# VH-VL binders against Acetyl-coenzyme A thioesterase (ACOT12), part 6

Target 1, 210 residues: Acetyl-coenzyme A thioesterase (ACOT12), of Homo sapiens (Human) (q8wyk0r340to549)
Amino acid sequence: CIHWDISKQASLSDSNVEALKKLAAKRGWEVTSTVEKIKIYTLEEHDVLSVWVEKHVGSPAHLAYRLLSDFTKRPLWDPHFVSCEVIDWVSEDDQLYHITCPILNDDKPKDLVVLVSRRKPLKDGNTYTVAVKSVILPSVPPSPQYIRSEIICAGFLIHAIDSNSCIVSYFNHMSASILPYFAGNLGGWSKSIEETAASCIQFLENPPDD
Below, E stands for the ipSAE of ESMFold2; O stands for the ipSAE of OpenDDE; V2 stands for 0.75 times the mean of E and O plus 0.25 times the DockQ between their complexes.

## First folded at step 2 (VH-VL)

Design t5 (framework fv_tocilizumab)
Fold by ESMFold2-Fast, scan of step 2:
Structure t5 (fold): chain C 210 residues (1-210), chain A 122 residues (1-122), chain B 107 residues (1-107)
Amino acid sequence: as target 1 above (210 residues)
Amino acid sequence: QVQLQESGPGLVRPSQTLSLTCTVSGYSISSGYYWSWVRQPPGRGLEWIGYIYHSGSTTYNPSLKSRVTMLRDTSKNQFSLRLSSVTAADTAVYYCARHEDYYGSGTYFDLWGQGSLVTVSS
Amino acid sequence: DIQMTQSPSSLSASVGDRVTITCRASQDISNYLNWYQQKPGKAPKLLIYDASNLETGVPSRFSGSGSGTDFTFTISSLQPEDIATYYCQQYDSLPLTFGQGTKVEIK
């Protein structure tokens, strides 16, 4: 986990985006399931599991980008998030969030402090990027009420197909410590991801408010 | 037809600041890519110095970070390298180079300038 | 920093020979490795990216393989124009680092 350093905020934000792109470019992804046109790939590495979820969505890419980059709306579609509060606006495209998660079994609830970086397509591209990673922020220290958790690298790549549709790809390079939170077991991990993906698609195709 | 061309003084005295400019033709440096500096001391290998991303963000090799500054001039389509407090160990051929994004084609140097020899000597 | 070690440091071979250069990373870099050719007085030229992909316009006699920490670069039939120093480079983590180079000469 990176200590947040205001003198490096621009380079740390760009590095967040490049880390997600690097994760997406990894080789060795294996198809774990294909259910209801939602394709789930996994990549096993030592103490870490990476997940890639992909689906064609009937929503313009720019709208999906706006909805998915606004983490205050994450609890509306992601059952693993209880609250998402903006700590600070680093820039118009980079924000620090405090996230809380529900209690799982006898565990304390988890919380996270993350940097979310969003980028529009490069001049010759058609891909929107929303990257997220945990940071250490002294102003939001761990508390006894929560287990401070880590996102190593995660986010969305949103590829424009036409004016009314896009391909949404979600990537997550998670530490072993957060795996039990989602499924409580290895076999149930993919089912939890699959249900979250289905909820996300429904949210994108039926967005709240005008 | 994108081209990179280094320019700047070929001789710098010890303790002074080494300053080089890379002029890019055929592509706007603010539109994409990482724009990097790489050096090669005579008879030795390659050392990455740092990059400036098309957004203006910079990242420097930790071994040189305290002495390195990279700047861009979007009106002239140039990016520059300043290396302070030079010594004989900084004598090298300095190349400017371009990287593609991780996602599409991986992070590799697909375009290089011809190189500019900088000698640090009294 | 990730250290990249090449072997051998130099080699001398005959035209038509199969030449093999190895590169070892100090930690797992998956397939995030590139190979460059540098002729005397010239800038390096990309030959292989992502461990095994041949760059467009590069002759098919050049190839790369490997993943993790051990990588191999091969010239299947050495030609006179292949006299150069060859470098591996990792991009798993910043700072970007290069091997020390392998000088290839004709007997």
Scores: ipSAE 0.000, ipTM 0.444, lowest interface PAE 14.2, mean pLDDT 83

Design t6 (framework fv_tocilizumab)
Fold by ESMFold2-Fast, scan of step 2:
Structure t6 (fold): chain C 210 residues (1-210), chain A 119 residues (1-119), chain B 107 residues (1-107)
Amino acid sequence: as target 1 above (210 residues)
Amino acid sequence: QVQLQESGPGLVRPSQTLSLTCTVSGYSISSGYYWSWVRQPPGRGLEWIGYIYYSGSTTYNPSLKSRVTMLRDTSKNQFSLRLSSVTAADTAVYYCAREGRYFDWLDYWGQGSLVTVSS
Amino acid sequence: DIQMTQSPSSLSASVGDRVTITCRASQSISSYLNWYQQKPGKAPKLLIYAASSLQSGVPSRFSGSGSGTDFTFTISSLQPEDIATYYCQQSYSTPYTFGQGTKVEIK
């Protein structure tokens, strides 16, 4: 986990984006399931699991980017989020959030403190990026009511196909502490991911009123 | 209009690595879609080899997975296929192709490059 | 892997004839089936996607139907330029698999 340092905020935000791009570029992804044109791949490295989920969506890329980069709206479609509140606006494109997750098996709920970094396409590209990673922020320390959890590297790559459609790819390189939310086995974990992806697609294709 | 063109040696010796490059024009490979390789042995049908996503992530046919590597070179707008430990059974016309909307159909194909594996 | 079986393996027909080719999947693939045309020495060309959708620029005499395990491809009035080998392909799951092809020849 990286300690948050205001003097390095631009460098930390850029490294968040580059980490997601490097994760997406890794080799050895294995197909786990394909249901209703939603493709799920997994990658095992040093006993740590990464997940890649991808689907064509009937929504303009810029709209999907706007909706997916606003984590305050994440609980509207993602059952793994109970609340998502902005802590600080680091820049126009970088924010610190406090996230809470549901109680599982009558254990304490989990919480997270994350840096979300969003980037529009470069001059010659069509890909929007939303990168998220956990940070250590002394002003928001662990509390006895939650188990502080960690996202090592996760996010969305959203690629414009035409004016009305895009490809949304979600990546997540997770710590073992959040894997229990998804299954007692990989089959249950894949079904949970499929359901969350389907919910996300519905949200993007039927967005709430502005 | 999107166009794809294969290039690489037409003759490869047994046990060596087959290497082919696909050059794309009319669309940037770093801007989306899946980019695939499909082969066809002489007088036979089509066999899907694998694809590489614009981000660099790959999926390979399990029958070839241990021997296949796909790479992209975004500065040249190219993606490549490497198939190791080749035998006469790998003699085929190799096509590169783009996987179209909803990533389930191949909408643009290269002209094909014949690779013969012989001594 | 999902196996795709085409029938017939070859057929001969006259210009103006109705030509029908069938494709069967070893398990249900919903509507994730595509049809390609391949002329000698050339790359395959997409004609039909999602079982029944006609690709842009493809003549209306080509059509597809079916879902689940059984699919049909039809040329309503065969033209000389339609002489080719036709392949079905499932895109339900990787690895993508093709039928063995149906060669369409003129009498």
Scores: ipSAE 0.000, ipTM 0.428, lowest interface PAE 15.4, mean pLDDT 83

Design t7 (framework fv_tocilizumab)
Fold by ESMFold2-Fast, scan of step 2:
Order: sequence, then structure tokens, then C-alpha cells
Structure t7 (fold): chain C 210 residues (1-210), chain A 120 residues (1-120), chain B 107 residues (1-107)
Amino acid sequence: as target 1 above (210 residues)
Amino acid sequence: QVQLQESGPGLVRPSQTLSLTCTVSGYSISSGYYWSWVRQPPGRGLEWIGYIYHSGSTTYNPSLKSRVTMLRDTSKNQFSLRLSSVTAADTAVYYCARTYDSYYYGMDVWGQGSLVTVSS
Amino acid sequence: DIQMTQSPSSLSASVGDRVTITCRASQGISNYLNWYQQKPGKAPKLLIYAASTLQSGVPSRFSGSGSGTDFTFTISSLQPEDIATYYCQQYNSYPYTFGQGTKVEIK
């Protein structure tokens, strides 16, 4: 986890995006599930599990990007998020969020402080990017009520196919500390991921009114 | 429709290696799940032998661990069980089964079972 | 290893009767318990997972309850096709272990 530094805002945000793109480019992904055209891949490295979820979605890419980059709406479709509140607007495309998660293991709930960096396609490209990583922010220190957790690298790549459809890919390079909140107590992460992905797709194809 | 089918010799001599193969149809073994072996001695209950994850990693019952090997063949969509140094106590119906790897570790699809008799 | 003990080992009941089987774990297993049905000469069939959740396609007369160490499996109205041996199974800890089975027969 990196310290947040005002003088390095642009470079930290760009590094966030680069890290997600590098994760997506890794080789060795294994197919874990294909249910209702939702493809789930995993990449196992030592004690870290990376997940890649992909689906063709009947929604314009720009709309999916807008909805998925707004983390205040994450709890509407993702049961692993209780609250997502903006701490600070770094720029129009980069925000700091405070996130809280449910209690799962007769322990304290977890919280996270993350940088969310969103990018539109380059001139010749068709892919939107939403990158997420944990940062250390002195104004939001760990508290006794929560176990401060870490996202090493996660986010969405949204590829435009036509005016009404896109491919949404979600990546997450999970740290050991957050895995139980996404996978469940049995190590049954694949069905939890499938259900969360299905909820996300339903949300994107039936979005709330603006 | 996912189906599992055991195959292999029904008679094994004491001290030899019991070898069984489970052929899976309707689902790729590399796509998910744990792929399990469970046995049932005649007139007795069920005993979990172990399973192989779709990635190839294995977990074995400690009581059998020194004698058990499980392998997968993704090109044939099969997984296998080898049990070495068999004795009459290993006589049982051997089942292969699919074990869910999310929320519950229930065995939702089973082969019909293959009787293996260990006798001279 | 976690020992699973079922009670009774066998029972006889009439069609339409309510049948109850109990399963006790030697240590706490939360709700990490499955119930299987095995008819003579057939492979086991998953009926209930996570102690109380009915598997898809399984008739609603089957139900499960309990958590921790004490679990109950119920058939609300016994049908002839329910004649089988029923097994509980824990998946909280390796090795996964089964109860000894409860044989359900018609009077």
C-alpha cells in the first residue's frame, strides 16, 4: 500500500491505471467457470489469487463506464460493499473513497481507503478503464472499529463493440486479508464471484434513472 | 447434462495398485469445481478419499495420504485415482463425484460407482 | 478428525409419517453440513447443503435445520420412494467426514 502524496497525484493515478493494464496482460489465466456466458478466470500466484470476470453486456460502453466508475453506487449491486463515500476529488477522473464492508467472521468489519482512476479510450481505442488501489491517507487513519484492508490492484476494462453493447472485464489481484469478504468462509469464491457478476450485469442492463 | 463414469479393473491383487479413471461429459474439468473420489466398503458407510481442484492441486484424506495419488488429463476430460499397496480392507464401491467450490462443498453429480475387489 | 454420529441408525415408518433424523458433530462445524440420500445399489444424491438449503429439484417435503454441533433432517410426509439410507456430511475441516447413515424403511 502506497502513501498518498499531493505532489505525486498525477503520477500515482497514472500508475494505478498502468498496474491494472499490466494485470490484464498477464498470462496463465485458468478458466474457472462459464455460466450464462459469464467467463471467470483465475491466476494463482503463491498466496495471492487474481480473478478475471468477463461478459458481453447489452449496454453502451460509455454508460457502463459511467455507472461502474461511480463507487457511491457500488453497494446497489455488490453485497460486499456496505458504504462507499468520496473523501476527496483529486481531479475530474481521480477520486479517493472510503469503503466499508460487512462483518463476516465474528470479527470487526473491514474498511478500505482507495484511489479510483478512470480513463476514456485513446483516440484510436475503444476501451474504457476504471482502476482501483489502496492508498495510505493520513487524514483517514486506521480506527479500532475496523480492520484496514488492502486492494493491491483491481478494476474494470470496458470494450465498446457497437452503440448498444460492450464487453465488461473485471480484474482483482486480491490480498489475503480481503479474500474472505469476497469469497465466503468456505473458500467458495467462485459462486460468490458468479453471483456478484450476475448482479452487476443486471444493474448495467437495468440501471436506475439518472 | 453433466455425467461422470468410473472405469478400471474390478479385481486387484493384494499389494498392487488400484487404478480408476473418471470420465466427465457435459462440463470441462479445467473450468471449475473439485473432482472427488469417495468409497463405500460393502455394507458400510461412505469414506471421502480426496479431491483434485480444476487447477491440479490435490487434497487427500490423511488416513490414505501415503497411498493415494490423483491426476487429471484435461485433453481427455478425465481424472484418476491410484491407491497403492492395497489390502482386503480396500474392497469397496468407488465413486467419482463433482464437489462444488463455492458456498457449499456438496457433491452434486456422482458416477454410478465401480466395485473393486481386492483378493488373491 | 470430526466424528459425525447419526441417530437413529435405522427406523421404520408408515407412508405419510413425519420422519426425523439427527446428526451430531464432535466439534462445532457452523452450518457446514450436507445431507445425502442413497437408494440401494445407487450413488448418493445431494438433498440439502449448508445445513438447511434445499438442492435444486429436490422435493419440498425434505428439510434441514441446526448449526454448531446438532443438526436435524426431516421428511414431512414419507413417500415410498423415500426409502433409502440418509447420510450427513461435514465440510468444515479436512478430512470431510460422513455419519454412519440412517436406514429408513416402511413398516
Scores: ipSAE 0.000, ipTM 0.433, lowest interface PAE 18.8, mean pLDDT 83

## First folded at step 3 (VH-VL)

Design r3a (from r3 with heavy chain G31R; framework fv_roconkibart; at its last look DockQ between E and O 0.03; V2 from the best seeds 0.00; counts 0 for: pae E 19.0 > 2, placed apart)
Fold by ESMFold2, look of step 3:
Structure r3a (fold): chain C 210 residues (1-210), chain A 121 residues (1-121), chain B 112 residues (1-112)
Amino acid sequence: as target 1 above (210 residues)
Amino acid sequence: QVQLVQSGAEVKKPGASVKVSCKASGYTFTRYYMNWMRQAPGQGLEWMGWINPNSGGTTYADKFQGRVTFTLDTSISTAYMELSRLRSDDTAVYYCAREGYSSGWYYFDYWGQGTLVTVSS
Amino acid sequence: DVVMTQSPLSLPVTLGQPASISCRSSQSLVHSDGNTYLHWYLQKPGQSPQLLIYKVSNRFSGVPDRFSGSGSGTDFTLKISRVEAEDVGVYYCMQGTHWPLTFGQGTKLEIK
């Protein structure tokens, strides 16, 4: 986990974005579910499992980018997020968030401190990027009420198809500890991801007033 | 040098409210949680809750929920604790204390001098 | 709430002699992250509390080497190898593992 350092903001931002792009560019992704407009892929590498959820969305890519890069709206569609609070508006392209998650299995709830880094496409490109990774921030230390958790590499790549539609790809680099469960029990995990993806599509196609 | 300076002693009647200030200096105010404790005369310490001076987010101990409010003015590096519907058993010295930034360790490294609040007829 | 029980409640000590204070918790203070959030404070007469030891055994900056902490689970000890005049006051243990945060009732150290 990377210590946040404002003097290294540009390199930390670029590294965040590059990690997501490298994850997405890996070979060996295997489809494990296809339902309507949602496709789920997995990638196993030694003891690491990564997930890629591809969603076809009837919304302009630039609007999807605006909505998905604003993590204060994440709880409106993603049931895994209870609250997302801005710690610092570092720049137009980089924000720090404190995130809390719901209680699971009577364990203490989890929290996160993350850097969100975003990029619009270059002139000839059509892909928007929203990259997320945990950082260590001394002003927001771990609390006894929560288990401070870590996102290694996650985010969205949003690919424009035409003026009214896009493909939204969500990536998450996951711990090896989930690998044995995934290999033997796809039903509960896969259904939860499908439901979250469907909720995301509805949110992007029917955004809130503000 | 880190300092926390609290407002002066107060005398209140039952049913009133009190607001105690805690002015911080010698460090970046928004980087450290501020905690509030109290100590009744001749007794031990009791934790009341905390406020995140970066976000304004608060957590109150159940005993004080609904009666206590923590606020801040970041422009003057000051935290406030307001306790309402005072009773005689709220007579105590009230402390603000800074939580260490590197500690998921939940210790209080610097304390204010204390503010005596007396609640009497 | 986790109850923190200190013993003794009153501790008269001769200057230069060792002192030992016990703190017991009503449940384990081992957090799910593997750490034990047990801390010690000294409140000198007429002063605010000051931090001595954090996470069982770590001395806070500027605390003399004569102070040490030990223990695990539910049973913890603060030791002073050679008591000095400036060590008088009330010693509190505090736990940060469980919500709400709770203090022991205090141990008053006096020179006899």
Scores: ipSAE 0.000, ipTM 0.428, lowest interface PAE 19.0, mean pLDDT 84
Fold by OpenDDE, look of step 3:
Structure r3a (fold): chain C 210 residues (1-210), chain A 121 residues (1-121), chain B 112 residues (1-112)
Amino acid sequence: as target 1 above (210 residues)
Amino acid sequence: QVQLVQSGAEVKKPGASVKVSCKASGYTFTRYYMNWMRQAPGQGLEWMGWINPNSGGTTYADKFQGRVTFTLDTSISTAYMELSRLRSDDTAVYYCAREGYSSGWYYFDYWGQGTLVTVSS
Amino acid sequence: DVVMTQSPLSLPVTLGQPASISCRSSQSLVHSDGNTYLHWYLQKPGQSPQLLIYKVSNRFSGVPDRFSGSGSGTDFTLKISRVEAEDVGVYYCMQGTHWPLTFGQGTKLEIK
């Protein structure tokens, strides 16, 4: 986990975005599950399992980007999020969040401190990026009430298909500590991912009023 | 209150360089892009480029590429514009302007008072 | 580059009367994000430009309601319902949809 340093904000944010792009560009992804609008890929590497969830969404890419980059809205569609509060608005495209998770297996709930870095496509591009990684923030130390978890690399790539539809790809470089949280349990992780993806699609296609 | 205060008028010879400063106050300097424009006497406005005070990233209009440099001193919330290899047609009032935030795109909500740069032999 | 063409270039107006300025772009100003980044500025004599309208029709803070913006695609209009003495100056339209950012020639509003 990386220490947050405001003096290095640009470098940390850029590395966040690049890490996600590199993850997405890896070879060896295998199809794990295919349902109507959802395709799940997995990549198994040495002691690391990564997941890629592809969603076909009937919403403009820019709208999906706006909605997914606002992590305060994540609890509205992702059952793995109880709360998500802005700690610091570092820039218009970089935000620090404190996330809390639901209690699983009668343990303490998990929490996270994450940097979210979003990027719009170039003028001739069609891909939006929302990158996520855990950071260490001295102003938000671990608490006895929570188990501090860590996201190594995760986020969304949003590809515009046309003016009213896009492909939303979620990536996560899974750690052993977070896998149960995201999957519910190891035996039913695929089903849990599918349900979350379906909820995401529904949220994006039927956004709440601002 | 948002305020942009620029440095004073400059008189330069052809071939010289000029550096104009723009000190920002009344808002978080690093949260808004800073743009530069110029206006020749009796003429319209010309966009020169922008700088991101957070990252230091810059974009220059093609016309000024290789001849203009935007820099920062974030410790004093100041942006700088340096124009080199000056010629007579560079005579203009130069403006810094804050880029307003609306879906992350380009309008200028606050302007400096302008800096007259005169280039003459 | 996108060419912004304003008309008229000179606009003499009687106090209390309405005024209208046209701005035409050489290509559509509708951005891929669905927004139209056409803005209006006023430069009063001896002063810096000041924002009046952003994104076609939104009045900036402190701008009187006698100012209004409208239009779509390539054709835009700034209207002043009742011109006041303080409205004298040069009005500029500006597009922020395409690189590079470009301004109109300016319309000089004067009192008759």
Scores: ipSAE 0.010, ipTM 0.544, lowest interface PAE 9.6, mean pLDDT 91
ESMFold2 (binder alone), look of step 3: mean pLDDT 93; pTM 0.938

Design s1a (from s1 with light chain S96D; framework fv_socazolimab; at its last look DockQ between E and O 0.03; V2 from the best seeds 0.00; counts 0 for: pae E 14.2 > 2, unsure alone 62.9 < 75, placed apart)
Fold by OpenDDE, look of step 3:
Structure s1a (fold): chain C 210 residues (1-210), chain A 123 residues (1-123), chain B 109 residues (1-109)
Amino acid sequence: as target 1 above (210 residues)
Amino acid sequence: EVQLVESGAEVKKPGSSVKVSCKASGGTFSSYAISWVRQAPGQGLEWMGGIIPIFGTANYAQKFQGRVTITADESTSTAYMELSSLRSEDTAVYYCARDRYYDSSGYYPFDYWGQGTTVTVSS
Amino acid sequence: QSALTQPASVSGSLGQSVTISCTGSSSDVGGYNYVSWYQQHPGKAPNLMIYDVSKRSGVSNRFSGSKSGNTASLTISGLQAEDEADYYCSSYTSSDTLVFGGGTKLTVL
């Protein structure tokens, strides 16, 4: 986990984006599940499990980008998010969020402090990125009310297929500490991911007002 | 350093198909697009199409729609270009090139090229 | 899709400056800042010289790029013998395609 430094916000944000790209570029992804518009890949590395969720979405890429990069909307479609509040607007394309999660098998709910860095293609390009990583923010220290969790590297890559459809790929480089994020166990993990992905697709194809 | 290595020269009969490969190394294969550009003898560069491996989506120049197929294998970091119904005018050097759509510094199109594959179509 | 329009050839003396134009439309050159320039010597693959209209890709500062309206320009100052080559412009289009110019042969006198 990286210490947030406002003086290095640009480099940290860029690093965030590049980390996502590197994760996406890894070899060895294996198909775990294929259901309708959703395809799930997994990559097992030493003490690390990564997931790649591919979604075919009937929505313009730029809209998907806008909606997915606004993490305040995440609780609307992702049941693993109870709340997501902006801590700081670092820039137009970089925001710090405090996230809370539902109580699973733990006594306390999890929380996260994350940097969300979004990048859109120059002008009207075809590929959008929304990178997420945990940061240490002194103004939001760990609380006894929550189990502080960390996202090493996660986010969305959004590719426009045409003017009204896109592929939304979610990536997450998961450590053992966040493996329960989707289902609490690997057995129900795929199904939970599928459900979340389906919810995401519905959200993107039927966006809320404003 | 990124390197793109293409398959060897091809000699084909009219009406046949050719499939050229482009293996990438030293980079993040799934993080950029691979484009195919050909150049007929004494002629200019002609973009044929490209693919983003991570998405498996390819786009094509209108001229080659229906006749060209671009694919990618992420496991081997290899992109392919198959051109069917070959004609004499398809005789050209075929290049693959890396196309990074954007990063923090900007748009980087075709910053790395393969060595080119000569395809000769003759009866 | 039509190629971007470049002069077929340009020439200049050693030490002089030349400019190569690349004219497109509002759907490519004029609409985006995705203009790139490539140098190609005989028998070699093209080399990226300029990207994003004016950014140099590790090349000499003798090479510069600009754009006005639907026309991009490559300027080569202080011409050297090794600058003799073919130069191509390119741009992405609103149709999610790439288009090259017809190429310009630069002769150094």
Scores: ipSAE 0.000, ipTM 0.509, lowest interface PAE 12.0, mean pLDDT 89
Fold by ESMFold2, look of step 3:
Structure s1a (fold): chain C 210 residues (1-210), chain A 123 residues (1-123), chain B 109 residues (1-109)
Amino acid sequence: as target 1 above (210 residues)
Amino acid sequence: EVQLVESGAEVKKPGSSVKVSCKASGGTFSSYAISWVRQAPGQGLEWMGGIIPIFGTANYAQKFQGRVTITADESTSTAYMELSSLRSEDTAVYYCARDRYYDSSGYYPFDYWGQGTTVTVSS
Amino acid sequence: QSALTQPASVSGSLGQSVTISCTGSSSDVGGYNYVSWYQQHPGKAPNLMIYDVSKRSGVSNRFSGSKSGNTASLTISGLQAEDEADYYCSSYTSSDTLVFGGGTKLTVL
């Protein structure tokens, strides 16, 4: 995990976005589920497991980008998020968030401090990017109430298909420390991912009125 | 079912550029990657690079970086490879191929190939 | 030069078996890296035969793939005249890019 440093904003932002694009371009993704408009892939490397959830959405890509890049709205559709609060509006394209998650199985709930970096397509391209990774922020240290957790590389790639539809791809690059727990929950997590993806589609197709 | 059809043979002068097209049919063009592989006469296969059309992400072999540009146009389901500053050693057959295909039986790189485009560079 | 080393040629008589090797580093062949095998007849596009050690559907059972250490192998048993072709392996390099082996010409005597 890296320390947030405003003097390195541009390089940290670009590194965040580039890491997501490189993850998406890797070879060896294997399909584990195909349901209607949702396809789930995994990629297992020596010390990491990555997931890719591809969903077809009846919503303009620029709207999906706006909605998904605003993590304060994440709890409206993702039951794994209790709160997402902005720590700092660093720039139009970079924000710091504090995120909390629900209690599971009598464990302390988890929290996160993340940098969200976003990009519109260059020139006449059709792909929007929302990248997220954890950072260390001294003003928001770990607290006893939560287990401070880490996102190594995650985010959305959103590809415009036409003026009213897009493909939203969610990626999450997990550490090997999660891998043993993932194997024990494979059937349950796959269904949870499918339900979360369906909820995301409904949210993007029927956004709130703000 | 999936078919990749490449543009016709080309004869080019040294120092010029060539742009080969690869039109895909069957399946969703944005759901898989297109790679470019060339083969000089009497030589082996050489991966040049590839693109994932939905992400617009192109990746190039080190040997060709700086001379090759790979693009895709989803509206026509077509990928393109442009090679610049042509030399006689660029005379080859240029193939496009599908990779990153997944189904319940596994992952199959390069499972569909174009017919090949012969590019001849002669002075 | 290619990071994957194949013999330039191999030969065998009708009905016999031959094995074509593809040797690289642990980052190219060993571990979790997949090695695929392609058959190419003269004047035609390559055809995927084997992915890792799994045979592509519709490929004859005479073709099999295996991997041991940093060497992948393609074995063709019961050689037939139609097996005369060039054979290529491919894998990812340590730099996470794809590469082909130099190719092996199989001659059926």
Scores: ipSAE 0.005, ipTM 0.444, lowest interface PAE 14.2, mean pLDDT 80
ESMFold2 (binder alone), look of step 3: mean pLDDT 83; pTM 0.876

